# Ledger of designs, part 70: miniprotein binders against q9bqp7

Target 1, 240 residues: q9bqp7
Amino acid sequence: VPQNWFPIFNPERSDKPNASDPSVPLKIPLQRNVIPSVTRVLQQTMTKQQVFLLERWKQRMILELGEDGFKEYTSNVFLQGKRFHEALESILSPQETLKERDENLLKSGYIESVQHILKDVSGVRALESAVQHETLNYIGLLDCVAEYQGKLCVIDWKTSEKPKPFIQSTFDNPLQVVAYMGAMNHDTNYSFQVQCGLIVVAYKDGSPAHPHFMDAELCSQYWTKWLLRLEEYTEKKKNQ

## First folded at step 7 (miniprotein)

Design Lb27
Fold by ESMFold2-Fast, scan of step 7:
Structure Lb27 (fold): chain B 240 residues (1-240), chain A 82 residues (1-82)
Amino acid sequence: as target 1 above (240 residues)
Amino acid sequence: SKIFVYVEIEAPSPEELEEIVKRIEELAREHGGEVVYVEIEGNRAFIVLELPTEELAEKFAEEVRRLLEELGLRVEVEVERE
């Protein structure tokens, strides 16, 4: 996939707010179909280094927790991440729509961790919303689109038990963010342009979250890498 | 072909670790490479870097070993082909 033919930004769109922008954040439902998701593409095109790192981590965890302990640990981590996302969607929504409110959702260490980031977030335009790149034929479900320190961003909320002070510590997360960005910029369900990304890594112990801001140039660099992963995915599927 | 360099370091404190990682990233950039992954655990870091040739990877690895030894840090550096 040549980058010149599939740019991340759409020249026909503005990154500035317009009068037609809805006051309620968009939440387009994800339609299940044969079109691959961003997470599937990334999972099926993992680098040899990523596979090595995953195996190294898995072996250490199983050695310390046992097979059953490891299974319980990974299940718990997944559930905590899901609850964190549910809490953030509730906090950022203009109306309280969560009927089944978990008393502890808003009191978790992860929510404490992101408080200083949330103070800089405003102008929410989309929450837990589906995106599709109509030309490149992939889909995704993004966490949030909002202004961070005055710049419109695709924001991805992550949980971690280990410090992630470098963007390179987040594996494929920058690729995930730019994939959502490129899809949204070319999705007819949306009318605005996003040029920046933000990865927020929240910590279980309430330690201050690490924000990884991605400006337009950095997004373009990661977009090039995402296109290579998408091409690899397409080639692997073709050979099966 | 891609050549990878694995760097494992232990600093006296976590506060010093970030600056050391940045210096290693700068060295990689000088040799036409980049940092592809960083893992932090307390006062230890594991870094994966990609270099364009085996010759540049070996030269980079030697400069990293020298830098970290001059700083008196515990270090392990390995060069591996994909």
Scores: ipSAE 0.247, ipTM 0.699, lowest interface PAE 4.3, mean pLDDT 84

Design Lb28
Fold by ESMFold2-Fast, scan of step 7:
Structure Lb28 (fold): chain B 240 residues (1-240), chain A 82 residues (1-82)
Amino acid sequence: as target 1 above (240 residues)
Amino acid sequence: SKIYVTVEIEAPSPEELEEIVKRIEELAREHGGEVVYVEIEGNRAFIVLELPTEELAEKFAEEVRRLLEELGLRVEVEVERE
């Protein structure tokens, strides 16, 4: 149980559009800050199991690819992910703001993989937008906030070469999503409430992406775990 | 302090693997635990589960071993301490 509990949802907010909402998706830039990012907190508080699993994965990959091959593979995975996010931002933005699109960004297997998910995405409210939890003092850069099958979600896009049909295969992704959600719900730059999350795992070979929908109850469960990671991070920083 | 159980399985197909993982997850829930990690490659999976006590972890591990034996699969289930 977290010692410094704080609610994920904001009772002052609604998930319905209101007149103060902008007509185009929000894109608030991430400012350099001493306040930790969600990814930094998660990286600095990996559990003993997560460290073991990461080391096991690294050893297996180095054995298969060699030291240089592993480095090249990791670099390529990062670049493919970045390109995928750029393509999705382009696809989900109004045409008049992004009319000059790179056709090569739109032809990847990853984009083919998510077509069936994109059909159910509408009402985009934020893209590549910064969030800050003003009370808990952390920041993040979320991928997307939009309606998925009629429910307003924080949507996180992931790339993978291997199947991830279970949400537990996505490592800390659920924590990342709820951390962004809690921050947005308490960030004065936003006026709406998000209560659901969606992790979309896209595949390089174009196989249908796996959507992992997180309802309000599941988000609340992961939120408690995120609060524990944040507390651990804060305590570790006091000892440096 | 929670107790961890690791399970390695290889199923006849990816679809059967998903069903087996789901059954293991339900079994963990019945023992007050949960699946904290799943790694999948083809028809093989590595699963990590978190249980609240040593007693429940041991009971859960025994039930998983029984399930895998009933399905004719290799039994690789370990109860970690700490």
Scores: ipSAE 0.015, ipTM 0.534, lowest interface PAE 6.0, mean pLDDT 83

Design Lb29
Fold by ESMFold2-Fast, scan of step 7:
Structure Lb29 (fold): chain B 240 residues (1-240), chain A 82 residues (1-82)
Amino acid sequence: as target 1 above (240 residues)
Amino acid sequence: SKIVVYVEIEAPSPEELEEIVKRIEELAREHGGEVVYVEIEGNRAFIVLYLPTEELAEKFAEEVRRLLEELGLRVEVEVERE
């Protein structure tokens, strides 16, 4: 049980659009400051099992590709992920606010992979937007907030070359999603409530993406785990 | 949880892996544990599970070996303490 427990949902908010909600998706810039980011907290509090899995993967890849090949591979994976996020932001933004479309950016196996998911996405409210939990003092940059199959979700886009058909295959992604959700629900820059999450794993070969939907109950379960990671981070920071 | 169990399995086809993983997840819940990570690569799956006690982890590991051997599948199970 987290010592500094705080609820993920805000009872004073609704998931329905209201007059104060912008007609264009929000894109609040991430501010440089001393408050830790969600990714920083998760990176600094990896479990020994997560460290083991990462090292196991790294050693296998180095054996296969060599050290130089491994560096090139990881650089390419990062670049592909960045371009995928840029393409999705472009696709989901209103045309009047789009940066000039790049045909190569919009044509990739990853974009083909998510087509069936995008058909069920509507009512975009935020894209590449900063969130801050004013009470728990952490910040983040979420990918997207939109309705998926009629439910308002924090949506996180992921790329993968290997199948991830189980939510447990996405490591800390569920924690990342609920951390953003809890922050947004208590951030004064936003007026609505999000109670659901969605992790979308897109595939390089264009195979259909795997959507991992997280209902309110599952979000609450991962929120408790996120609070424990946040407390661990805070304790480690005090002891350094 | 302090006790971690690693399971590596190889099935005749990738299509069978999802069903086998679900069965292992159900078996873990019967022993008070949970699946925390699943990696799929071709016909192989690597599964990480948390079990609440050493006794339950060893019982779970034995049951997993028995189940997969009965299914005629290749399996390796490792229990890590602390």
Scores: ipSAE 0.284, ipTM 0.716, lowest interface PAE 3.8, mean pLDDT 84

Design Lb3
Fold by ESMFold2-Fast, scan of step 7:
Structure Lb3 (fold): chain B 240 residues (1-240), chain A 82 residues (1-82)
Amino acid sequence: as target 1 above (240 residues)
Amino acid sequence: SKIVVYVIIEAPSPEELLEIVKRIEELAREHGGRVVYVEIEGNRAFIVLELPTEELAEKFAEEVRRLLEELGLRVEVLVERE
C-alpha cells in the first residue's frame, strides 16, 4: 500500500459541525467477514520488541500466578474492560435515566477514574460503531466519537492496573485510533471528518485517568506507521 | 534502518521518574530520534527509543548516561547493533 496515495483525512469532508448531523449517536453494527480487523492486523504484525515484551510479561505472570491463575487473571481483565466500555456507552448515550443501569458497573474504580475526562466530553456522534476502509480493505469497531475540549475526536477507552502517563506506554493504541479515524473518514456510512484522537487510560484504583490527546499532525504521523503495518500484514497473508 | 536503544532507569519517586523520562524524550528528539515505548513499574522505567544512525545512537546513549550520573541515579543504556 503506497503511503502517499491514502491520506488519513478526506479532502471532500468538512471538519466543521454540519447542521444535518444526526442528534442521536450512530451505532453501526460490525458485520463479521474475511476482511481483517484493525486489532488482527496489529496483533499479526507486532515488532520483535513487542513480541519480546509480551512474552516476558506472560512468563512473569505465569511464574507468579501459575498457569490456571494466569488464565483467570486475563479472563477477569477482559471482563473488566468489557464492563467499563458498556458503562461508558450507557453514560454517553442520550438516555437520561441512571436507575436502570447496573449499579456495580457505575461504581467501578475505572468509572471513578474517568470522571474528570467525561466532564470535557460532549457532542457524541458515534458509540460502539463499525468502520470500514473499503479501498484499504480493513474494518474496525471504534469506542466513541465525540468532542473533547471542543475538538471532534476518535476516543479509545483503556483500562490499566499500571500507570501509563506517556502515550508511548500504550503500545499500538495510537495506531488503532488513527486506523479507525482513517476508516471513518472514508466510510460512506459517516458524513463528518475526524482529525483528532484521544486515548484515555483508566485505573482500577480510581486514580485520575491519563488522557493522551493526538492532534492532526500526530495523527498523520501515526497514520504513516499504520499503513506500514497494514502493508506488512498484506505481504504476510500472500506468503501463507 | 533505524537503531534501537534501550534505557532502564530507577528513581527515588514516581514524580522524579516522570520528569526524567520527559528529559530523555527531549534528548532523543535533539538527536533526531524518538521514544517508541515506555513501561513503568514502581520506581523503574524501561524505555525503548529509535535513533536514525548508529553514531547518533551512541552520542544519545552517552548523553543519557551523563544526565543520570549528574542526578546520582542508576541507569542502564543498551544500543542494538547490526
Scores: ipSAE 0.014, ipTM 0.566, lowest interface PAE 6.5, mean pLDDT 83

Design Lb30
Fold by ESMFold2-Fast, scan of step 7:
Structure Lb30 (fold): chain B 240 residues (1-240), chain A 82 residues (1-82)
Amino acid sequence: as target 1 above (240 residues)
Amino acid sequence: SKIVVYVEIEAPSPEELMEIVKRIEELAREHGGEVVYVELEGNRAFIVLELPTEELAEKFAEEVRRLLEELGLRVEVEVERE
């Protein structure tokens, strides 16, 4: 249990569309400042188990590919992920010129993988947009906020070589999603409330993506874990 | 502080593997614990779990070992110690 608890949901906000909401998805740029990002907090507070798993994976890959092969592999994984996010932003954006420019990105196996998920996504409210938690003092850049099967969700797109049919296979992804959710719910740049999350794991070979839907109760459980990670980060910074 | 348990399993098929993973997750919940990570590779799985006490972790580990033995599978279950 975190020592300084703060609610993930904002009781003053509704998840229903407002007539005054912009018709174009929000895309607020991330401002450089001293406030830590969600990614930074999570990277600096990895659990003993996560460190063990990362080292195990790294050693296995180096044995298989060699030092240079491992570096090339990780660079390629990063680039593929970046292209996947760019393609999804293009697909979900109502801007015709953006869709035209990104046509070549739409033909990857990862995009084929997510087709069955995308058919259930509508009402896009934000794409590649910055969030800041004014009280807890952290920032983030979320992938997407949209309705999935009628529920407004923070959606996080992931690529994977290995199957991830369990939400527990996604490491800190649930914490990342709820951190963005809590920030958005308390960020004055946004007027709506998000109570659900969705992690979508896409596969390079076009195999059907695994959706991990997080309802309000599950989000609240992961939010408590995120608060503990944030508390650990803050304590670590004080002792620096 | 929570106690970590590591389980590695190799099943005859991916389908059977999924059933075993779910059963282990249920056992963890019955002991007040949870699955914190699952890695899948073909017919193999590596599972990381957290249990609230060392006593519950050892009891859980023994039940998982018994389950794997009953299924005729290799038993690889490790409880993290101080």
Scores: ipSAE 0.059, ipTM 0.601, lowest interface PAE 5.0, mean pLDDT 84

Design Lb31
Fold by ESMFold2-Fast, scan of step 7:
Structure Lb31 (fold): chain B 240 residues (1-240), chain A 82 residues (1-82)
Amino acid sequence: as target 1 above (240 residues)
Amino acid sequence: SKIVVYVEIEAPSPEELEEIVKRIEELAREHGGEVVYVEFEGNRAFIVLELPTEELAEKFAEEVRRLLEELGLRVEVEVERE
């Protein structure tokens, strides 16, 4: 149990649409560089198990590709992920100008991989939008907030060259999702409540993406773990 | 309270690798454990498993080591506490 607990859900908010909701998805650009990001907190507080797995992966890749080859590989993975997110933002935007932007972005194997998931996504409320938890002092940039099979979710899009059928295979992604959720639920730039998460793992070869749905109970469990990671980060900063 | 076990396997073919991983998954279930993470890379696999007690984790690790030795493969099995 974390020493300083704070609730993930806001009792003053609802997940139901209301008349004052914006007609277009929110895209808040606010980023504070002094306040730590979700990604920074998670990176600085990796478990011994995660550090071991990451170092093992890195050593194997360097052995196979060489140091220069490894650098090229990681750069290419990053670029492909960036293009995938840009394509999804274009597809989910209600504006025609964004959908017309680049046909090449829309025909990748990753986009083919998520087609069956996208059919169940509607009511988009935020895309590539900044969140800030004023009380807990962290920030993040979430991918998407939309209804998945009728449930309002924080949706995180991931690319993978390997199958990831189990949520445990997504490393800290559940913590990332609930961190964004808790921040958004307490951020004055937003008026709605999100209680569910969705991690979508898309595959380069176009194989069907794996959706990892997180209900409110599961989100609450991961929220406690996120609070512990945030507490560890804060203590580590004081002791530097 | 759960004990983590790491297993690394390299087999002559991807098909043989999948068969060995399946046997290790079955062996873990027999000891009350489960596979938490598995990563495939050609003819190599890295498996992370959780077992309920240190005694069961050590017993499982010994049986995996025996399996790999019987198959003439490199034995890389490590037991750690998270």
Scores: ipSAE 0.006, ipTM 0.236, lowest interface PAE 10.2, mean pLDDT 78

Design Lb32
Fold by ESMFold2-Fast, scan of step 7:
Structure Lb32 (fold): chain B 240 residues (1-240), chain A 82 residues (1-82)
Amino acid sequence: as target 1 above (240 residues)
Amino acid sequence: SKIVVYVEIEAPSPEELEEIVKRIEELAREHGGEVVYVEIDGNTAFIVLELPTEELAEKFAEEVRRLLEELGLRVEVEVERE
């Protein structure tokens, strides 16, 4: 049990639209701060098992591709991910001029992979937007907040290159989603409540993406685990 | 302390994957071990298990490798040392 427990949901907020809600999706820029990011907290509190798995993956890739090949591979993965997120932001934005700029990106295998998911996404509230938990002192940059099959979700878009299954293994994806959710629910830049999460894994070959839906109960379970990781991070910083 | 074993599986279908994961969980229990973590993504799975001794971990790993080989699947099984 976390020593500094705080609720993930805000009792003063509703997930229903109200007159104060903006008609255009929010896009608040992430500002550099001494406050740790979700990614930093998770990276610095990895278990010995997670560290071992990451190093094993790195060594296998270097053995297979060489050091220069590995650097090229990781650079390409980063670029593909960036372009995929830019394309999704364009697709989900109500502005036509943004969609025109990304014509080449809209034809990628990753975009084909998510088509069946996108048809169930509506009511976009935020895109590539910064969140901050003022009380718990952490920040993050979430991908998307929108309704998926009628439920308001924090949506995280992931890319995957089959057939290497360990490349797709990100142990902390659910923790990232609930950390963003808890921050947004208590961030004064936002007025609504999010209670659900969605992790969407898209495939380079265009095969159908896999949605991993997280209901309110599951989000609450992962929130407790996130609070423990945040507590561990804070304790480690005090001992340095 | 317990010994950690890592298993990576790529099956032809999600249904076959589920069956294989259950068989691996049962094999672990037969060797006095347990599943610590399972991550499933479509037809692929990554499993982390703990066994009570290095001898039992190696026996377990050998049986999992045999199972995957008999099923015509790629064999990705590692035992953590020291």
Scores: ipSAE 0.000, ipTM 0.184, lowest interface PAE 13.7, mean pLDDT 78

Design Lb33
Fold by ESMFold2-Fast, scan of step 7:
Structure Lb33 (fold): chain B 240 residues (1-240), chain A 82 residues (1-82)
Amino acid sequence: as target 1 above (240 residues)
Amino acid sequence: SKIVVYVYIEAPSPEELEEIVKRIEELAREHGGEVVYVDIEGNRAFIVLELPTEELAEKFAEEVRRLLEELGLRVEVEVERE
C-alpha cells in the first residue's frame, strides 16, 4: 500500500459536458522541467520481471538482427507509432478535413485496424495534451480524451505487429493511462472528470484492433500500483 | 479469452530453480492451465502461464505465492489480462 495515498478521482468535478467548455479539443504543450514524467517514473521503477523480460527480448533480437539491425528495428517501430499517433490526432480533430488522412499511407494498416473502434469514439475533449499532477508532482502527455461507447475515457493508442506485441509493453500501459487520468483530474487546466481508460492495440496488417476498456474500479486498482511506482521513484531519487 | 499469469523467480542456486520451476508447472496443470513461455538465466526464471478462468488463475497465483513464501524466496507473481 502506498504510504502517501491520494485519490485518482476529484469529487469536485463532473464527467458531464458543460456548455461553457471549449468547443475544440484542448492541446496543452508539454514543457521541460525538473518534475518527472510518467514515462520516466515507469522506466526508472521497472519490476525485476519487466527488466528480465526486456533484457531477454533485447538479447534475442540482437542475436537475430545484429546490433545495428536491432537499432534500426526499434527506430522503425518508434517511427511507425509516432506516425500512427499523428494520423489519429488529425482524424479526431474537428478540422480533420484540413489534413489528408491518406498522407500517412505507410500507416494505412494501423488506421484500418482501428476503424471499428473509431466509430464508437465521439465528444473529443483533449488531443496530445499535457497533464500535471500538482500535488503528486509528475507530468505527462496523453494521447486522447473522448467518449468511447458513451463513457469519457483517457484513450491510449498502441501499435503492434503480428503475430504478437511485446509482452513488457502491456505491463505499464494501464499504469500510464491511470497516471494521466489522475493528473488530468487534478490539473487546473482541465475542468472535467475522467473515470475510465481505454488502451487500443492496432495491428500493422489491418486486423481489427483490440480495445482494453478499464472501468472506474479497474482504474482505481491500477492507480494504487501507479502510486507505488511513484513512491519507489521518489525514494530511489533521494537515495541515489 | 484466457487469463495470463507471470511468475518471476530468483533462487539461491540453479539446481533449486529447476526444482521450483517443475513444481510450478505441475501446479499449473492441476488448475487446468499450461506454461506458454519459460526463460531461464542462471538462477533466475521468468514463466508465463495461461489459465482457463480468472478464478483458477487467482487460485493458482495464490498457491504459487504460498509455495515460494514457504521456501523463503522473494518473488513476483502477477495475474494480468492480455
Scores: ipSAE 0.006, ipTM 0.246, lowest interface PAE 10.3, mean pLDDT 78

Design Lb34
Fold by ESMFold2-Fast, scan of step 7:
Structure Lb34 (fold): chain B 240 residues (1-240), chain A 82 residues (1-82)
Amino acid sequence: as target 1 above (240 residues)
Amino acid sequence: SKIVVYVEIEAPSPEELFEIAKRIEELAREHGGEVVYVEIEGNRAFIVLELPTEELAEKFAEEVRRLLEELGLRVEVEVERE
């Protein structure tokens, strides 16, 4: 149990659309400073099991590709992920300038992989937008906030070469999603509340993406785990 | 403190692999534990689980070994105190 528990949901907010809400999705720029990001907190507080799994994967890949090949492979994975996110932002944006982006970015196997998910996505409220938890003092850059099958979700887009049919296969992604959710629900730049999450794992060969929907109860469970990781980060920071 | 259990399984097909992984997850829940990570590569899966006590972790590990042996599969189960 976290020592300094804080609620993920804000009782002062509604998940229903407000007539005063902007018609254009929010895109608040990430202002980098000393405040830690969600990804930094998670990276600095990996469990012993996660460190073991990462080293196991790294050694197997180096054995297969060589050290230089491994570096090139990881660089290419990052680039592919970045391009996938850029393409999704373009597809989901109602803004003409974003829709005029390179059409070649829209033709990847990853984009084909998510087509069946995208048909169920509507009411986009935020894209590539910064969130800050004003009380817990962390920041993040979320991918998307939109309705998935009628429910307002923080949506995180992932690329993978291996199948991820179980939510437990997505590593810290559930923690990342709830961290963004809790921050947005308490960020003065936003007026709505999100209670659900969605992790979408897309595949390069166009195989159907795996959606991992997180209802409010599951989000609350992962939120408790996120608070423990944040406390661990804060303790490690004090001992530096 | 949590007890970590590592399970590696290989199955003849992805369908069998998914069924076995789900059964292992159910078995963990019956012992008060949970699956914290599943890595799938072809017909192989690496599963990481957390159990509440060393006694329950060892009982769980024994039942997983028994399950895999009954299915005629290679068994690799390791229990570590975290």
Scores: ipSAE 0.231, ipTM 0.673, lowest interface PAE 4.2, mean pLDDT 84

Design Lb35
Fold by ESMFold2-Fast, scan of step 7:
Structure Lb35 (fold): chain B 240 residues (1-240), chain A 82 residues (1-82)
Amino acid sequence: as target 1 above (240 residues)
Amino acid sequence: SKIVVYVEIEAPSPEELEEIIERIEELAREHGGEVVYVEIEGNRAFIVLELPTEELAEKFAEEVRRLLEELGLRVEVEVERE
């Protein structure tokens, strides 16, 4: 359906680690750039359903909390998410590169929520690392690349107050994951191939996190949808 | 273009809710559509679906209404109009 289709996987790459690969996870910094980020593309191309859902959520929350309460709530949610990501990066980093851990943060409900997932995560290859698709000209900052139950995955950590047992409940998260995957597979800073994704939704009360595993077929399906969003973004920029 | 359908469900239990959502997703696929969003709060759900045509959206909506009626649940199904 996309006018200018491009493959998500790179046939010249393997998911097997090379002897020359560093033993420490890669952390390439994201530089400010005129090239659009994955999150910017998705934000600028929200569907009418997504806009409707966002407005529905805003109106409901404002009715419940008031305008000032809503602002405080959203600020707190943002900070909790940021701290959760910082804690996970610390936990998954090698002992030699760790900063002093925040003991209270590492004992949080979100970290308790994700413990059963972390037990199945190994072979971490990248953490909080920048990716760029050299042909499609977009950039992103992925959370983690590691083996989950023996399969190399782009892993995205999410926090939620509401249960999200269906992948459809995660909004654009599958598109975000495959966009990072496609970029990494064609980025010269990386040598390996990723064919699977994992979205992990953690809960503040410590309830078990919901893992949404995306096999190669599902990733390919979401990749087509991502290409359509990227095409829409590019067309909007030509007309502005 | 695509037609949007909104479904709200209140089930007797969270377990029954998940079963009903799965059945609605199956009905959507049978009508050439898909579930694009699910929001769950306890035993309640809000579902957004996309169907390829107005005719298929109305047929799907009627099948969902029938399913909810057979289960003795409140029928809250809306097809988006411009």
Scores: ipSAE 0.013, ipTM 0.391, lowest interface PAE 8.0, mean pLDDT 82

Design Lb36
Fold by ESMFold2-Fast, scan of step 7:
Structure Lb36 (fold): chain B 240 residues (1-240), chain A 82 residues (1-82)
Amino acid sequence: as target 1 above (240 residues)
Amino acid sequence: SKIVVYVEIEAPSPEELIEIVKRIEELAREHGGTVEYVEIEGNRAFIVLELPTEELAEKFAEEVRRLLEELGLRVEVEVERE
């Protein structure tokens, strides 16, 4: 049990649409800050198992591709991920902004992969938007907040390149989602409540993406684990 | 105890980010440092580097901050003793 427990959900907020809610998705810019990001906390508190698996994956890839080939591979994975996120932001933004790019975005394998998921996404509330937990003192940049099959979710878009998937963040994706959720629920820039998460893994070959839905109970379970990671990070920083 | 430097970068262009990461890695090696970890997600990169002394770590961190400020980019650079 974390020593400095704090609730993930805010009892003063509702997940239902409000007439005063903006019709355009929110995009709060990420400000330069000394407050740690979700990704920084997770990287600095990786388990021994995560470190071992990451190192083994790196060693295997270098043996297969060579050092230069590995650098090129990781560079390409980064580029593909960035382009995928930019395409999704464009697709989910108001339709006026899509007109010049819509056809080109829909032609990528990753975008083809998520088409069946996107059909179930509506009521977009935030895109590429900064969140800050004012009490727990951490920040993040979430991908998307929207209704998935009628439930308001923090949605995290991931790419996977078969047959050689990049596994770097595999174990911490649920923690990342709930960290963003808890921050948003207590961030004064937002007025609504999110209780569910969705991790969508898209495939380069256009194979159907795998949605991993997280209900309120599962989110609460991962929230406790996130609080322990945050506590570990804080203790490590304090002991310097 | 280790002296580590954490660098978190957000760039508007993926090509820009990759070149900046390469420059930071080269700059670290010039200061006797080693790259411990690199993670790239979306338009952000997170780099963890080990430097041999606190003095060299602070000098390196200042040079990285200066480089990224000149490029008008969002950046966090922190020096920690592990």
Scores: ipSAE 0.000, ipTM 0.124, lowest interface PAE 15.1, mean pLDDT 78

